# Ledger of designs, part 25: VHH binders against Thiamine-monophosphate kinase (thiL)

Target 1, 333 residues: Thiamine-monophosphate kinase (thiL), of Prochlorococcus marinus (q7vei9)
Amino acid sequence: MLKEENTQEILHDLGEQEILNRLRKYMDYGQIDDDTALIKSYKKELIINTDMLVEDVHFSEITTNPNHIGWKAVATNLSDLACSGLEEVIGITVGLSAPSSTPWSWVDGVYTGIKAALNKFGGKLLGGDCSNGKQKTLCITALGTKGPLNLHRSNARPGDYLITSGPHGLSRLGLSLLLSDPITKSINVPNLLKEHAIKAHQEPQPPIKALQTLLKCKPYAMPWNAAATDSSDGLLEAIESLCRSSNCTAVVDHKNLPKHADWPSGKQWNDWCLEGGEDFELVVSLPPNWAKAWLKAMPCTKAIGRMKEGPAKAMWSNGETIQKAMDTKFEHF
Short names: E, the ipSAE of ESMFold2; O, the ipSAE of OpenDDE; V2, 0.75 times the mean of E and O plus 0.25 times the DockQ between their complexes.

## First folded at step 9 (VHH; framework vhh_7qbe_3)

Design w3 (from v5 with S100L; at its last look DockQ between E and O 0.01; V2 from the best seeds 0.00; counts 0 for: pae O 8.9 > 2, placed apart)
Fold by ESMFold2, look of step 9:
Structure w3 (fold): chain B 333 residues (1-333), chain A 120 residues (1-120)
Amino acid sequence: as target 1 above (333 residues)
Amino acid sequence: QLQLVESGGGLVQAGGSLRLSCTASGFTYDMGWFRQGPGKEREFVASISVSGGSTYYADSVKGRFTISRDNAKNTLYLQMNSLKSEDTAVYYCAAVYQWLTLRPSEYDYWGKGTRVTVSS
């Protein structure tokens, strides 16, 4: 079957063996030739996570390139591991499905981004699979060791401080800027905020440093328990998840929303801060002495409220229930 | 301590091209090129993220300069085409764990620089 030649090498023309040969440079010598990866025995608990990234669902060529996609795939998995108390990354596997017409440069870019993230945060590319499919899809499984901190959404208690590890809304603003959304054109967004927001959207940072400082700040006498979740699905969803799992009320101070210093004023901008998503920060509930130590040790953290006895929901400090304003819930089915 | 070493500078005629290189002792950083002309402040030229996916250019060099990196070789590049006399400067390689802005004061590690002179 003859096809019209394009100007780039495509997967069809290379074939499986040449694709595997080219992927060797991202793996330990000989690993690509084995059906399995051997993991050294550990005395520690292991944690594992799997995420799927689907073209036009989780990424788009309009807002990201292959290097971004590969980086983000690792970062999202590492954020999930961090929220479970990750100590060290062991490695990842990559399942890739793409049309046969896909340029090799796209695949090479994805793996370049993957390798860059692994080199920065730890771990190895352990293996994976590549298959023909109609839509570009990545499936990343990440494996790590669990450290001493027992992080569970159910560990929040009345009297705790509610803290974020960093500002929120940046990824949503970055997306809007990349799409040239009229709302971002109708207001003068400072250049420094634009740069930060676009970076946050295209190359998110998993909250590994925040986790490490959280561990170091634990007061000696306190147990190794804390409540946490990440904010990848939005800050408000993260807060509500803590409330549901812990049967507590979160009381949020609207003045303490974790905004970038140059964040615009107004309802829509507050809604993006609360509900924007893909910020990959920790949202943590901590006893007061631990909270104060963490806030001091890590300047990007912010106390946004307190946990109280009450129904499982998020409330403003004036007593009103925080209502979802955006249709940000995504359902695959 | 991260070490950065630039090379590839020299004298070139206006309209010509040069390719600068910067080798590093470690390469898990966001990287940039800056320049300082005679009697001027050090200014941003271009940056590239650790993954290689995000690039930014000063308006004065857009379309003429291309930043790239090879993480396997721990090397940052700046391809400079269509050079003008105003491009004459000492060019510096710089690195930071994660850039938040593109100003020189935010970069933690600097090379010693390589001189580029564009004759007209």
Scores: ipSAE 0.492, ipTM 0.808, lowest interface PAE 2.5, mean pLDDT 87
Fold by OpenDDE, look of step 9:
Structure w3 (fold): chain B 333 residues (1-333), chain A 120 residues (1-120)
Amino acid sequence: as target 1 above (333 residues)
Amino acid sequence: QLQLVESGGGLVQAGGSLRLSCTASGFTYDMGWFRQGPGKEREFVASISVSGGSTYYADSVKGRFTISRDNAKNTLYLQMNSLKSEDTAVYYCAAVYQWLTLRPSEYDYWGKGTRVTVSS
């Protein structure tokens, strides 16, 4: 009787997507189909998001000071709100855990960063909790009001333009630079690119301005519906997410990737652009007229492809499958 | 507003070659060539992405025409070989916001055109 070693499934083997899929059974149908939860109140619609930052997973003291940790905590959550049609930031709650040996200066720094980000992007620190823990963690819940835009990943349609609000790969490059990675040392990175990359990693910007511009550019006769997500988990993941939700094929032009002007050439660097993560740009599927208006109004936007009828997948314009670079994937589990 | 100026048109004998150029005031767009013959509707000829990595041709010109671009010179080209009488038309340069398309109605900017006449 070969004892079927009941190999207990572990989270690492399941991956984040499967974990989320399994968690669906505990919630109402469709509750987590979007980046945020919609709460209908008497006067206003609210959007809410929860995101966690864990030491050595999402941040490190080597690359990110406490102020930056606080900033990132706000920025990441506001990015999700932006992807859901944010009108106004209400505020955030903070759950903090840290070892008892943690100096107060670290905590003070984190909250200083939080405050700075809130001052810039809006909202207030509404409250939270703190506890002793074995690892430094931040659990952030962000609240905002929903505007007129109905942004759902499932709204993507064949014929839409696939557009990003800005360049990709900068955060990954920034991380590499901060770690003095041999890969980055092997090339000559222009100083301006270095600065932009490091800043992108340490002080990411939620795409609130991009969202506002998107809203302003909507043609009068068009519905308030579009598809959007952010590129927190990488551009490719964002695109694939849109595809999965909408049951559309994304056709991406590899020559029109959203690269920084001084972005290095080569497969490795293309991979970072596609899969680097933590860029927090909007990835949007828009009807042609709306897309064109947005592209015109906001120069940092770039059309990188188009949606078509077909299976839920991303592919290159030449018909080839987009291959994922295994070593560049950020895994939450 | 993007300005497009075509040049290189003229009279050419059947079987001959001609090279059209289009100078643009900006060169961050996907671009294409269209043509309108006598009594005909404007039709797609060729298009090229911003990077030049993607090109499309009408079936009628495939293998004979080559579209290219020099971004440093802000110039779009159409090399026309093995010209036929049917190629006689006013050729227009057009630009579109960063998605290559074959549909004339989707192009945002147009040149004034250059006339190509192919004599039998």
Scores: ipSAE 0.013, ipTM 0.275, lowest interface PAE 8.9, mean pLDDT 88
ESMFold2 (binder alone), look of step 9: mean pLDDT 83; pTM 0.849

Design w4 (from v5 with V50I; at its last look DockQ between E and O 0.01; V2 from the best seeds 0.00; counts 0 for: pae O 14.2 > 2, placed apart)
Fold by ESMFold2, look of step 9:
Structure w4 (fold): chain B 333 residues (1-333), chain A 120 residues (1-120)
Amino acid sequence: as target 1 above (333 residues)
Amino acid sequence: QLQLVESGGGLVQAGGSLRLSCTASGFTYDMGWFRQGPGKEREFVASISISGGSTYYADSVKGRFTISRDNAKNTLYLQMNSLKSEDTAVYYCAAVYQWSTLRPSEYDYWGKGTRVTVSS
């Protein structure tokens, strides 16, 4: 070997048959030998989404390891399902492309993370494919059943409370800490905040518990309708999306921004809370009695403002339009 | 209610090795090991996230101890190598619903502990 204790197995040396044989432990008996997965008939509506994670676009070895990548791939897909009113996760499929020089430990780590997330949130690894490629890529399709709650961005009404399911900005802070960004070195970030921020970036939690609690606290007389979207592209974008789809104004009090308890003060940090991205929380517009019940039932939620009649935009409580401060728009093409 | 049961403690000579195990009635938690020496406060030893991707070690054990988990067997491990007399303690398995930390006050569930004694 090149180094005395370098015994790392790479995909080239294992070959396709051995790789498939090793992946059997992540699936039900016999599933890897089938071309398709049989899904039991459901009388409920099904929801499906697909997402692609590409090395150096969506993840890197500097900020994540393979277990993180596998976990994140599942969590982000399940967040999409949660925002559509997910009831039960059925499962996922995984398309994996990686260079032949990739260590088996990397693939094993990815699938370990995938399985851990499925075990926590539900569902099975239904199948997938593995191919040689120059860039590590995961393509995840997730499938679930739709529950009773009709979640649509267009369901917000004047008078509603605007509520987040959790704190925002953590993933952006975590990324900065992992990259040793000068801005995070210019302040003394408390250790607990560092730990939470890094974990929010590396092992995000999809808002399944928040959704389940929202369902449980619905007042009996209210219809099964609520306005929601996720905040993966940023809190401000989520709020503006609700405004556009519902033709309402969102009035936000800067004092009520959904910050971690140790979040730093200042406009820079408010900007990250509003626009940081990858927080994977629900942003929900609810009638007051449902909102109050949810806020009481789940302490991580926070009422950040109110919906009112007016132009489709987000405004501060002083009447000024909330301005985008960060130049972080993402486009693939 | 989550139940955690440690095993594998005992008497070992300095420089020796020991592997602790913790079996759990459910395993969808971040997990950690803490220890309490004679007359000392409970201190952080190591933690591992549910995915296995994030591991943390106290400086005093880094390089000598390895935390791992087998989610299929609902079992947490602590491999302890190059043991020193200062490693003598009762070792506790702990679990937290969301994210592990270094602070014992933030863990939700605890085992009864297993005693490790390192002789000189």
Scores: ipSAE 0.414, ipTM 0.764, lowest interface PAE 3.0, mean pLDDT 87
Fold by OpenDDE, look of step 9:
Structure w4 (fold): chain B 333 residues (1-333), chain A 120 residues (1-120)
Amino acid sequence: as target 1 above (333 residues)
Amino acid sequence: QLQLVESGGGLVQAGGSLRLSCTASGFTYDMGWFRQGPGKEREFVASISISGGSTYYADSVKGRFTISRDNAKNTLYLQMNSLKSEDTAVYYCAAVYQWSTLRPSEYDYWGKGTRVTVSS
């Protein structure tokens, strides 16, 4: 009787998506199908999101100072709110854990960064809690009001345009530069690109402006429904997420990827564009008329493909499957 | 701005065949063929989706014409078989947002056209 080694399933083997799927049983049906939770109140609809930043997972002392950590914490959460049709930021709560040996200057720096981000994007620090821990962690809950746009991943339809709000891969490049990665040293990166990349990594911007322009560009007779997510986990993941939720096939043009003007050529760099993560741009599926209007109104937007009827997958326009680069995947677990 | 250039038009006898090509200057979404005969309005001929998985034909050309595309070459094709005198027209390549689009006003990009003449 080969003792079925009851190999206890560990989180690493399951991955984030499977973990989330298993957690669905503890919630109401459909509760986590979107990036945020919708709360119906007497006067306004509220959207709420929780996101965690963990040392050596989401930030490190080498690449991110305390101010940047605070900024990123706010930006990440606001990006999720934006993907759900944010109208106004109300504020955030902060759960902080850190070793007792942590200097006050670190904490002060983090909250300085938080305040700076809130000053720029809106909202207030509403409260929180602090505790001793073995690792530095931030748990942030962000609250906002929902606007008229109904943005759900499941709203994607065959015939829609797939559009991004900006370039991708910059944060990953920025990280590489900050780490003095040999791969980045092996090429000549223009100074402007270096600056943009480092800034993208250290001071990411939630796509609030993009959302506002999207709203303004909606044709009058068109419903307030569209599909959107952000590219925090990479462009490809965002696209696939839309596909999974909508049961549509995404057809992507490899020649029309959302690359910076000075983006290096080659497979490695294409992979970073597709899978680098932490770009926090909107990835949107829009009806043709709406798409056209948005593309015209906002030059940094780019149509990268179309949605069609078919299985939930992303593919190239030439019919080939988009292969994931194993070494570039950011794993939460 | 996307540019479309048609080619392959010419004189052909009734019952003959022609193959039209349309080369795009860049990536194209859904594409189609239209034609305008002498004294007639521009009419829909065929359309094809971005992936090539969906095609639509006018009733008048169904079974005789085949639309296809090569995305690697940014090229659209129209194979025309069993040509008739009534197929005589200037044929236009177009790029659109939707497959199976029937109205010319819905297309965003147009070629200059290629003339097809079918002699009796």
Scores: ipSAE 0.000, ipTM 0.248, lowest interface PAE 14.2, mean pLDDT 87
ESMFold2 (binder alone), look of step 9: mean pLDDT 82; pTM 0.839

Design w5 (from v5 with T28Q; at its last look DockQ between E and O 0.58; V2 from the best seeds 0.00; counts 0 for: pae E 2.9 > 2)
Fold by OpenDDE, look of step 9:
Structure w5 (fold): chain B 333 residues (1-333), chain A 120 residues (1-120)
Amino acid sequence: as target 1 above (333 residues)
Amino acid sequence: QLQLVESGGGLVQAGGSLRLSCTASGFQYDMGWFRQGPGKEREFVASISVSGGSTYYADSVKGRFTISRDNAKNTLYLQMNSLKSEDTAVYYCAAVYQWSTLRPSEYDYWGKGTRVTVSS
C-alpha cells in the first residue's frame, strides 16, 4: 500500500492566481471578477479594495523609508479603485502589525506618508487597528464612490485600441538603481531617467488623473463602458488579464511599447518594460473614437496595440508569441 | 492657483545660520528651493517630496542645508547653516504637482522670493 504521501499543497506551488481561484467558492459568483468589489447603496455605488504590504515582500528598508511605505500603501489601493471607475476617494482603513521593538519613528513615518498621499489624491484616514507581530505588515482597505464609467476587464471588444496611460518599467529600473544592481551599473542611465525611475518606485502615482481625462474624452453618443486594469503586476500581465476576461486576443506592436524617452535599448530593457511591475498605469481597451480622443487629450498615453477576435492571449504584431522572462515576475507567493 | 510666500531672508555673517520658510495655500505638491545670485542663473538648491520621504540637495549646499516640511502647517523650510558669501541670493520656493526633482522648468508654481545676504 504505497502511502500516497499526501504532499500537502503549499501556497508557493499554487501561485496567487490559483489561490484566488480557489477562494472564489467562498464568495458570491462574480464577486472578485473585477479589481474591486461594488457595493450598491441607496444613493451611491461604492467601490472597495483591500491590499496588503508585507516587509521583505512588498517593501524593504534598503529601498523605501517609512514615508514611502505609507505612500505606496495608499497609491496601490487607489490604483485599483481608479481601474474600477473611481469618482471620489472616501478614505482608507489601516491594519498595522509590527514587532514591539519597532521604533515609533517608523510608525510615524508610515502614517505621515499615508496622510500625504490622501491629501494629494483625496480621502481620509477612517480608522484601523494595530497589533504586535513578527513582521511589519500593512493591510489597507480603500473606499471610494463609483463614477459613471463602467470599467470591467470583460468589456474589451475586437477592434478596440489597447492604450496605456504612461510609461512602463520605471519602477523596476528604480529598484535596480536603489539596489545598485550590476545590470543597471553596466549601462549609462541618464540622470533624468534615474530620477524618474527612483521616484516611480518610491512614490508611485495612482492613475486618477488618467481616469479623469479618460472620462472627459468619452464621445457623447458612446456607452459608458470600457475595459481597464492597472499595470501593478506588469504591462504584460495587465494585457493578458484583459484578454482572459474578454476572450479577446491582444496584438501588441513591439515598436510602440510604452517606454520612457530615455529608455535603454535591448531585450532586457524591453522585458522590464513589459514585466517590471509596479507601474500603476491604466491599461485600457477602448473603441477607436474614444481611444483617439484620449490619445489626443493626454500626451503621456500611448496606443500599444489592438484587440481582435481570437483566443485569450497576447501576441506580437508579427504573429509571434510574447515570451515571458522568468526572472522578472514578482511572485506574491 | 497655488500661492507661495517665502520669508526668513536677511543679512547674516559668514558662518552664520538662517532658516527660510515658505507658506503654501496647498500642500499636495513636491516642493523645492531655488536661488538666484547676482549675475547668475537660477539654480537648484534642494527639493522634498510630498511625503517628505525623499530629499535632494545641490552639491554646493549638501551637508550645510536641510530641507523639511510640515504638512500640518503647509510650510516648507530651509535650514541654512555654515553660510558662505557665495550663498548670497534671492531664494525662491517652488512647487510641482507631478513629481519632479531638479529641473526648474518642471515646477508649476513659484514664490516671489526672499533675499539672503551673507557678509564676509
Scores: ipSAE 0.682, ipTM 0.864, lowest interface PAE 0.7, mean pLDDT 91
Fold by ESMFold2, look of step 9:
Structure w5 (fold): chain B 333 residues (1-333), chain A 120 residues (1-120)
Amino acid sequence: as target 1 above (333 residues)
Amino acid sequence: QLQLVESGGGLVQAGGSLRLSCTASGFQYDMGWFRQGPGKEREFVASISVSGGSTYYADSVKGRFTISRDNAKNTLYLQMNSLKSEDTAVYYCAAVYQWSTLRPSEYDYWGKGTRVTVSS
């Protein structure tokens, strides 16, 4: 039976012990009473990542609700693990700082979103901490095992196909729709595209399924080695990172940009596809036989270009260097 | 293979209430309710995301119907209040791995349906 939480209750009035009592339902029995989580030994390499989400920097109440915030925090961490060849999610810890005036319903919503993401993608809530602070901040550390595939940006080779695991630009469009930006009103955006874009922004999917299918379709004779990175900082940045790390050229055709079927035409829309960010997809460089197998096994994938011998840069098929059009560099300081 | 089983349909007087349930063999999916009335095509009723954070309703049911999910029990609910004769239909539970929409063709798994009849 689910305990009913009063949406007008605030953290100050509940106090630490009642908050801990309410959080028990998101953890294994007894875990909330321990300062540490015991992790059984593994014979496999472990991978670990931590990310912070800060109110008015990474999220806002205009664009997301607490369930979305909790989901996004897990999804961003798992995307980082996937790019390192994740096999199994072991679990996460959660650090939460919020004003004492914060409603319990906000915290409960965040943990509901966290638990839903863990239930879908694997792992347990291992523990964490909650503290008083002036700004809502969520810090998640995720732990997983590394599988057999050596994913590294430096593994791209001339002759490889450059492939994305899914469409790009959706999260940026979703943000614009949620903020009611004039540009989205000047174009009659189809309803299906609107729905996909908003959900991509609020409830992103880490590329776990894409990674799993990539592993399953590896040709027997090929080594467990491929080049990849995720596109959380934008598709163009992902491509350029592969080029720099592998010391080769990426050649991309405008016609092959990984667009949603209803994606509008025009420079702005191409710019969002290339540079929009928070599209948590894999960008992969694969030998042709592996590439063909993956494209067939997972229809959302798209071959967007080829890797060639040459300077470390991204180029259009007409020979021009792909130029950065948006200010996508995020700097805290 | 995901299996979806609806229950809770029946005969109800206009103005009354009814709660539909859909039990699933797995619950890592966005879920939705659709309905098909006499002589009509299957139409969207409501959907809810896997996190529970996003709910959507057809305009014809907004304010009267409430979708919810209990992930611990693998159960989807549709609370139907202030029922009208036009709500008479077979109600279907549906699931999709990633991002529910208004379009039935986007959903991968379907229940067999439960009949709701609203008498005047």
Scores: ipSAE 0.454, ipTM 0.793, lowest interface PAE 2.9, mean pLDDT 88
ESMFold2 (binder alone), look of step 9: mean pLDDT 83; pTM 0.852

Design w6 (from v5 with A95K; at its last look DockQ between E and O 0.36; V2 from the best seeds 0.00; counts 0 for: pae E 3.2 > 2, unsure alone 62.3 < 65)
Fold by ESMFold2, look of step 9:
Structure w6 (fold): chain B 333 residues (1-333), chain A 120 residues (1-120)
Amino acid sequence: as target 1 above (333 residues)
Amino acid sequence: QLQLVESGGGLVQAGGSLRLSCTASGFTYDMGWFRQGPGKEREFVASISVSGGSTYYADSVKGRFTISRDNAKNTLYLQMNSLKSEDTAVYYCAKVYQWSTLRPSEYDYWGKGTRVTVSS
């Protein structure tokens, strides 16, 4: 051809009013026209969280599409609420900043992903704002009711089982596959593991079912207290955070690392399991009777070690301190 | 019980197009299409994730078929273009349970199927 054609509708050409009109379908009737969302009084405590997703920090065109971005934005917020003992999701607000040249299809995809996640996990899109900016950014505020379980990092006690709600390292492997990192090309990763890893990275599942099952299997006589944190910054960081906050030692056995069934053998793969990040699982410290009930009720859980008296650190069962092998901790500044 | 209802099948000439639909009472799962040709076992055609962001296709249909979903209407679609006589089959809509990250994806609920016949 002598000329290139661009047929995408962009935000500049649509204008604010048409953008708002198109967004109506993702919200309750009339809500997008209101400056505020009415939340009726609850007898229970409310919990609130805000997270940001920023282009080239939390997502990129190479690893995710708009539907994935919208889903991930909801899932990461809901994971934070779950780690605080979420009962029910009330809803979210969305702040979106994007260049005026951004295609409408991108915005529509993001909201499609947001709505899909809300439909799956609960809650409504309560409102939000859209603004012009140089770099695509999502700011999600999520609200929920707090349930009866007092989850806090400081509640771990010697004698507790240390349990994960699911396997770790999958999101890190997924990222490496999407980026075509040399390590994933030099090893024949089974196809099923590839599919699970990519899905874990692009469409993470917040640990809401794991939390609900944990609540249901609590032995009658035990108090509503347990220790937990999430593993979004990596499993080892989560374990160390429990140790610091509870002033306990965590003792982990290499053989009990929470690996996918097809996870490869080797130090490098153990390092990704420990330090990969963005797995969005619960890491929980529980009294033995509750732990055994949860492990039985929820097959994806795994007992990876025990909490013991001692210095605030994580160690292997052979007595060696677990050493950080990767620089995988994400820091914004 | 969850029910899957396929529609849109029929008789079409080679090179033609059809759009299949599948409506479900609950639509918060990954979904897929399978087909069973005369004298063949049921085979994978396409699948789509719950967000709509991830799609997968059998090699035999890539570039010709497009899977999509409309979660507001609880409807899954398969747009079938450039149809060949080899595409003649009963097409089934299926739901994937994703209960645990440790389990392989399994298709657990199936529709009754809709017949597609491509005449030479």
Scores: ipSAE 0.405, ipTM 0.747, lowest interface PAE 3.2, mean pLDDT 86
Fold by OpenDDE, look of step 9:
Formats: structure tokens, C-alpha cells, sequence
Structure w6 (fold): chain B 333 residues (1-333), chain A 120 residues (1-120)
């Protein structure tokens, strides 16, 4: 009797995407196809998302102060709302878990950061809960109203421009700098870039302004449909996500990567631009006329490629496959 | 239009302390302090992020000056300790325009300034 060693599947082996896929069976069809849940109410449509921040996974005392943790918690959630066509932030709820030995100053700092972010981007702290735990964790639910834009990853079409709302890789570089990583010590990083990178990592900005400008730039006769996601998990992941949902091929121009003006040259640094994560910029697929208008209106935007008919994949303009750098994937699990 | 108003300047003896305040009509931005001494160019003193989590200081004031903010009061502060004659200047508060705090050109709104005089 060969004891079928019931090798119990563990989360690490499944990965986040597979876990989410398996969780779909507990929800209505299509419920989690987008970054947010849409709730139809009598007067307004609501968009809602939940995101968790866990100590030593999403933040560390080495790199982030409590104020930064609070700020990031808000910013990351609002980024998801922005990707779904946010009109107005209503607010957030906060579930806090921390060891009983945690000083009040930490909690106070976190909520100071939360409040600062809400003051800047809109919304209120609506409530929450706190509990003793073994690890510091924040569970945030963000609520907003949906605007007229229908932003769905599946809306990408052949012929669309692929556009980012800003530079990528800064957060990753910032992290490296904060950790005094030898890799960043090996190069001369300009002071301006250092500051931008560290700030990007510690105080990320949700792409709300970008969304607003996108909305303003929509041609009058064009439908309110576009494809968008954020680059929280990296630019490449964002692009691939659009491709998977729309069943389109993304053709990316290597020369037009959304790099900071002082970005270092080389493959490693390109990889950070593509896969660094936590930049929270909009990655958008737009019809040509809309794309051109947005590019003109917002100088920090960059056309990085185009969508075409084909298999759901990202590729370089020269026809080569975009290779993922093994070491750069932030694994949640 | 954002209005910034500095206060708290005055005459102080060397080794003394002074606290400057800056009130702003809007307070959702990174903020900084600059100073301009007699016959000198305007120079960076300190900056603070909107969350208060990040602070930067000029080397000349590091360990002596502390920048802080109260967002509820829309007020920026600069605690100046161990003052030196070299600290004599008009101090300006400013709003950061973008991400950088290192250059005056990265600030788009300025106060009128408050004069600090340190006597030997």
C-alpha cells in the first residue's frame, strides 16, 4: 500500500496568483477580475479594495518609520482604487495587530502617516479595530466612488498605445539605498536620484493625479472605456496582466522604458525598472487619439509600446521575449 | 494661492535657542526651511515630508536644528538650538514643488521670511 504521501500543498509553493485563483470559487463569477470590487448602490457606484501590510514582508523598521508605514498603507490602497476609475475617496478602515510590547509612539506614528495621506489624497479614517498579535500587521479597506471611466484590464485592444504615468524602478532603488546594498554602492548615484528613489520607496504616491488628467484628456466622441492597472508588482507584471485579461500581445520598446532621467545604464538597472515593483504608477492601454492627448497633457507620462493582436504575452519590439530576472520578484508568499 | 507666514525670529545670544513657526493655508505638502545671511546666497536648512516621517538637514545645522510639523495646525516648526553667529539670517519657509528638497528651484511657494540675529 504505497502511502500516497499526501504532500500537503503549502502557500509558498502555490504562489499568490494561484491562491487567488483558488479563492475564486468562494465568490461570484468575475468578482475579483479587477483590482477592486464594484458595489452598485442606489445613487453611486462604490469601489472597494482590501490590502494587507505585514511586518518584514511589506515594511521594515530598518527602511520605514511608522509614519511611512501609515502613508504606504493608504497610498497602496488608493492606487488600486485609482486603477478602477476612482472619482472620490470616501475613506478607509484599519485593522491593526501588534504585540503588546509595541510602544504607543509606533501606533501614533502609523496613524499620523495615515492621516497625512488622507489629508492629501482625500477621504477619512472611518474606523477599524485593534488587537494583540505576534506580528505587526495592518489590514486596510479603502472605499471610493467610481467615476465615469470604465477601467478594466480586459479593455485593451490591438492598436492601443501602452503608456505609463511615470518613472519606474525608483522604489526598488530606494530600498537598495536604504539597505546600503553593495550593488548601489558600486555605482555613483546622483544625489537627486537618491532622494527621489528613497522618497518613492518611503512615501509612494497613488496615481490619482494621473487618473484625473487621463479623464480630462478623453476625446469627446470616444467611449469611457480604457484598460489600466498599477505597477505595484512591477511594470512587467502590470503589462502582462493587461495582456492576460485582454488576450493581446504587448510590444514594448526597449528604448522607451520609463526611466528616471538619471537612471543608471545597464541590464541590471533595466531589470529594476521593469520588475522592481512598488512604483504605483498607472499602466494604461489607450486608443491612439486618447493616448496622444494624455501624453501631451502630462509630461511625466511615457509611451512604452503598443498592443497588438496575438497571444497574451509581452515582447520586445525586436521580437525577443522579455526575460524575467529571477531574483527580483517580491513573493508575497 | 498658498500663503506661508513665518514667525518667531528675533535676537538671541550665542548658544541660545529659538523656535520658528510657519503657518500655511494648505499643509498637504513637503515643506522646508531656507536661510539667507548677509551677503550670502539662500541656502537649504531643513526639510520634512508631508507624513513627517522623513527629515533632511544641512550639514551645518545637523544635530542642532530640528524640523517638525503639526498638520492639524497647518504649522511648520524649526527648533534651533546652540545657535551660532553664522546662523544669523533671514529664515524662509517653503513648499516643495516636486520630490526634491535639495534645491531652491524645487520649491514653488515661499514665505516673506523671519529675521534671526545671533549676537556673540
Amino acid sequence: as target 1 above (333 residues)
Amino acid sequence: QLQLVESGGGLVQAGGSLRLSCTASGFTYDMGWFRQGPGKEREFVASISVSGGSTYYADSVKGRFTISRDNAKNTLYLQMNSLKSEDTAVYYCAKVYQWSTLRPSEYDYWGKGTRVTVSS
Scores: ipSAE 0.408, ipTM 0.755, lowest interface PAE 1.1, mean pLDDT 90
ESMFold2 (binder alone), look of step 9: mean pLDDT 77; pTM 0.789

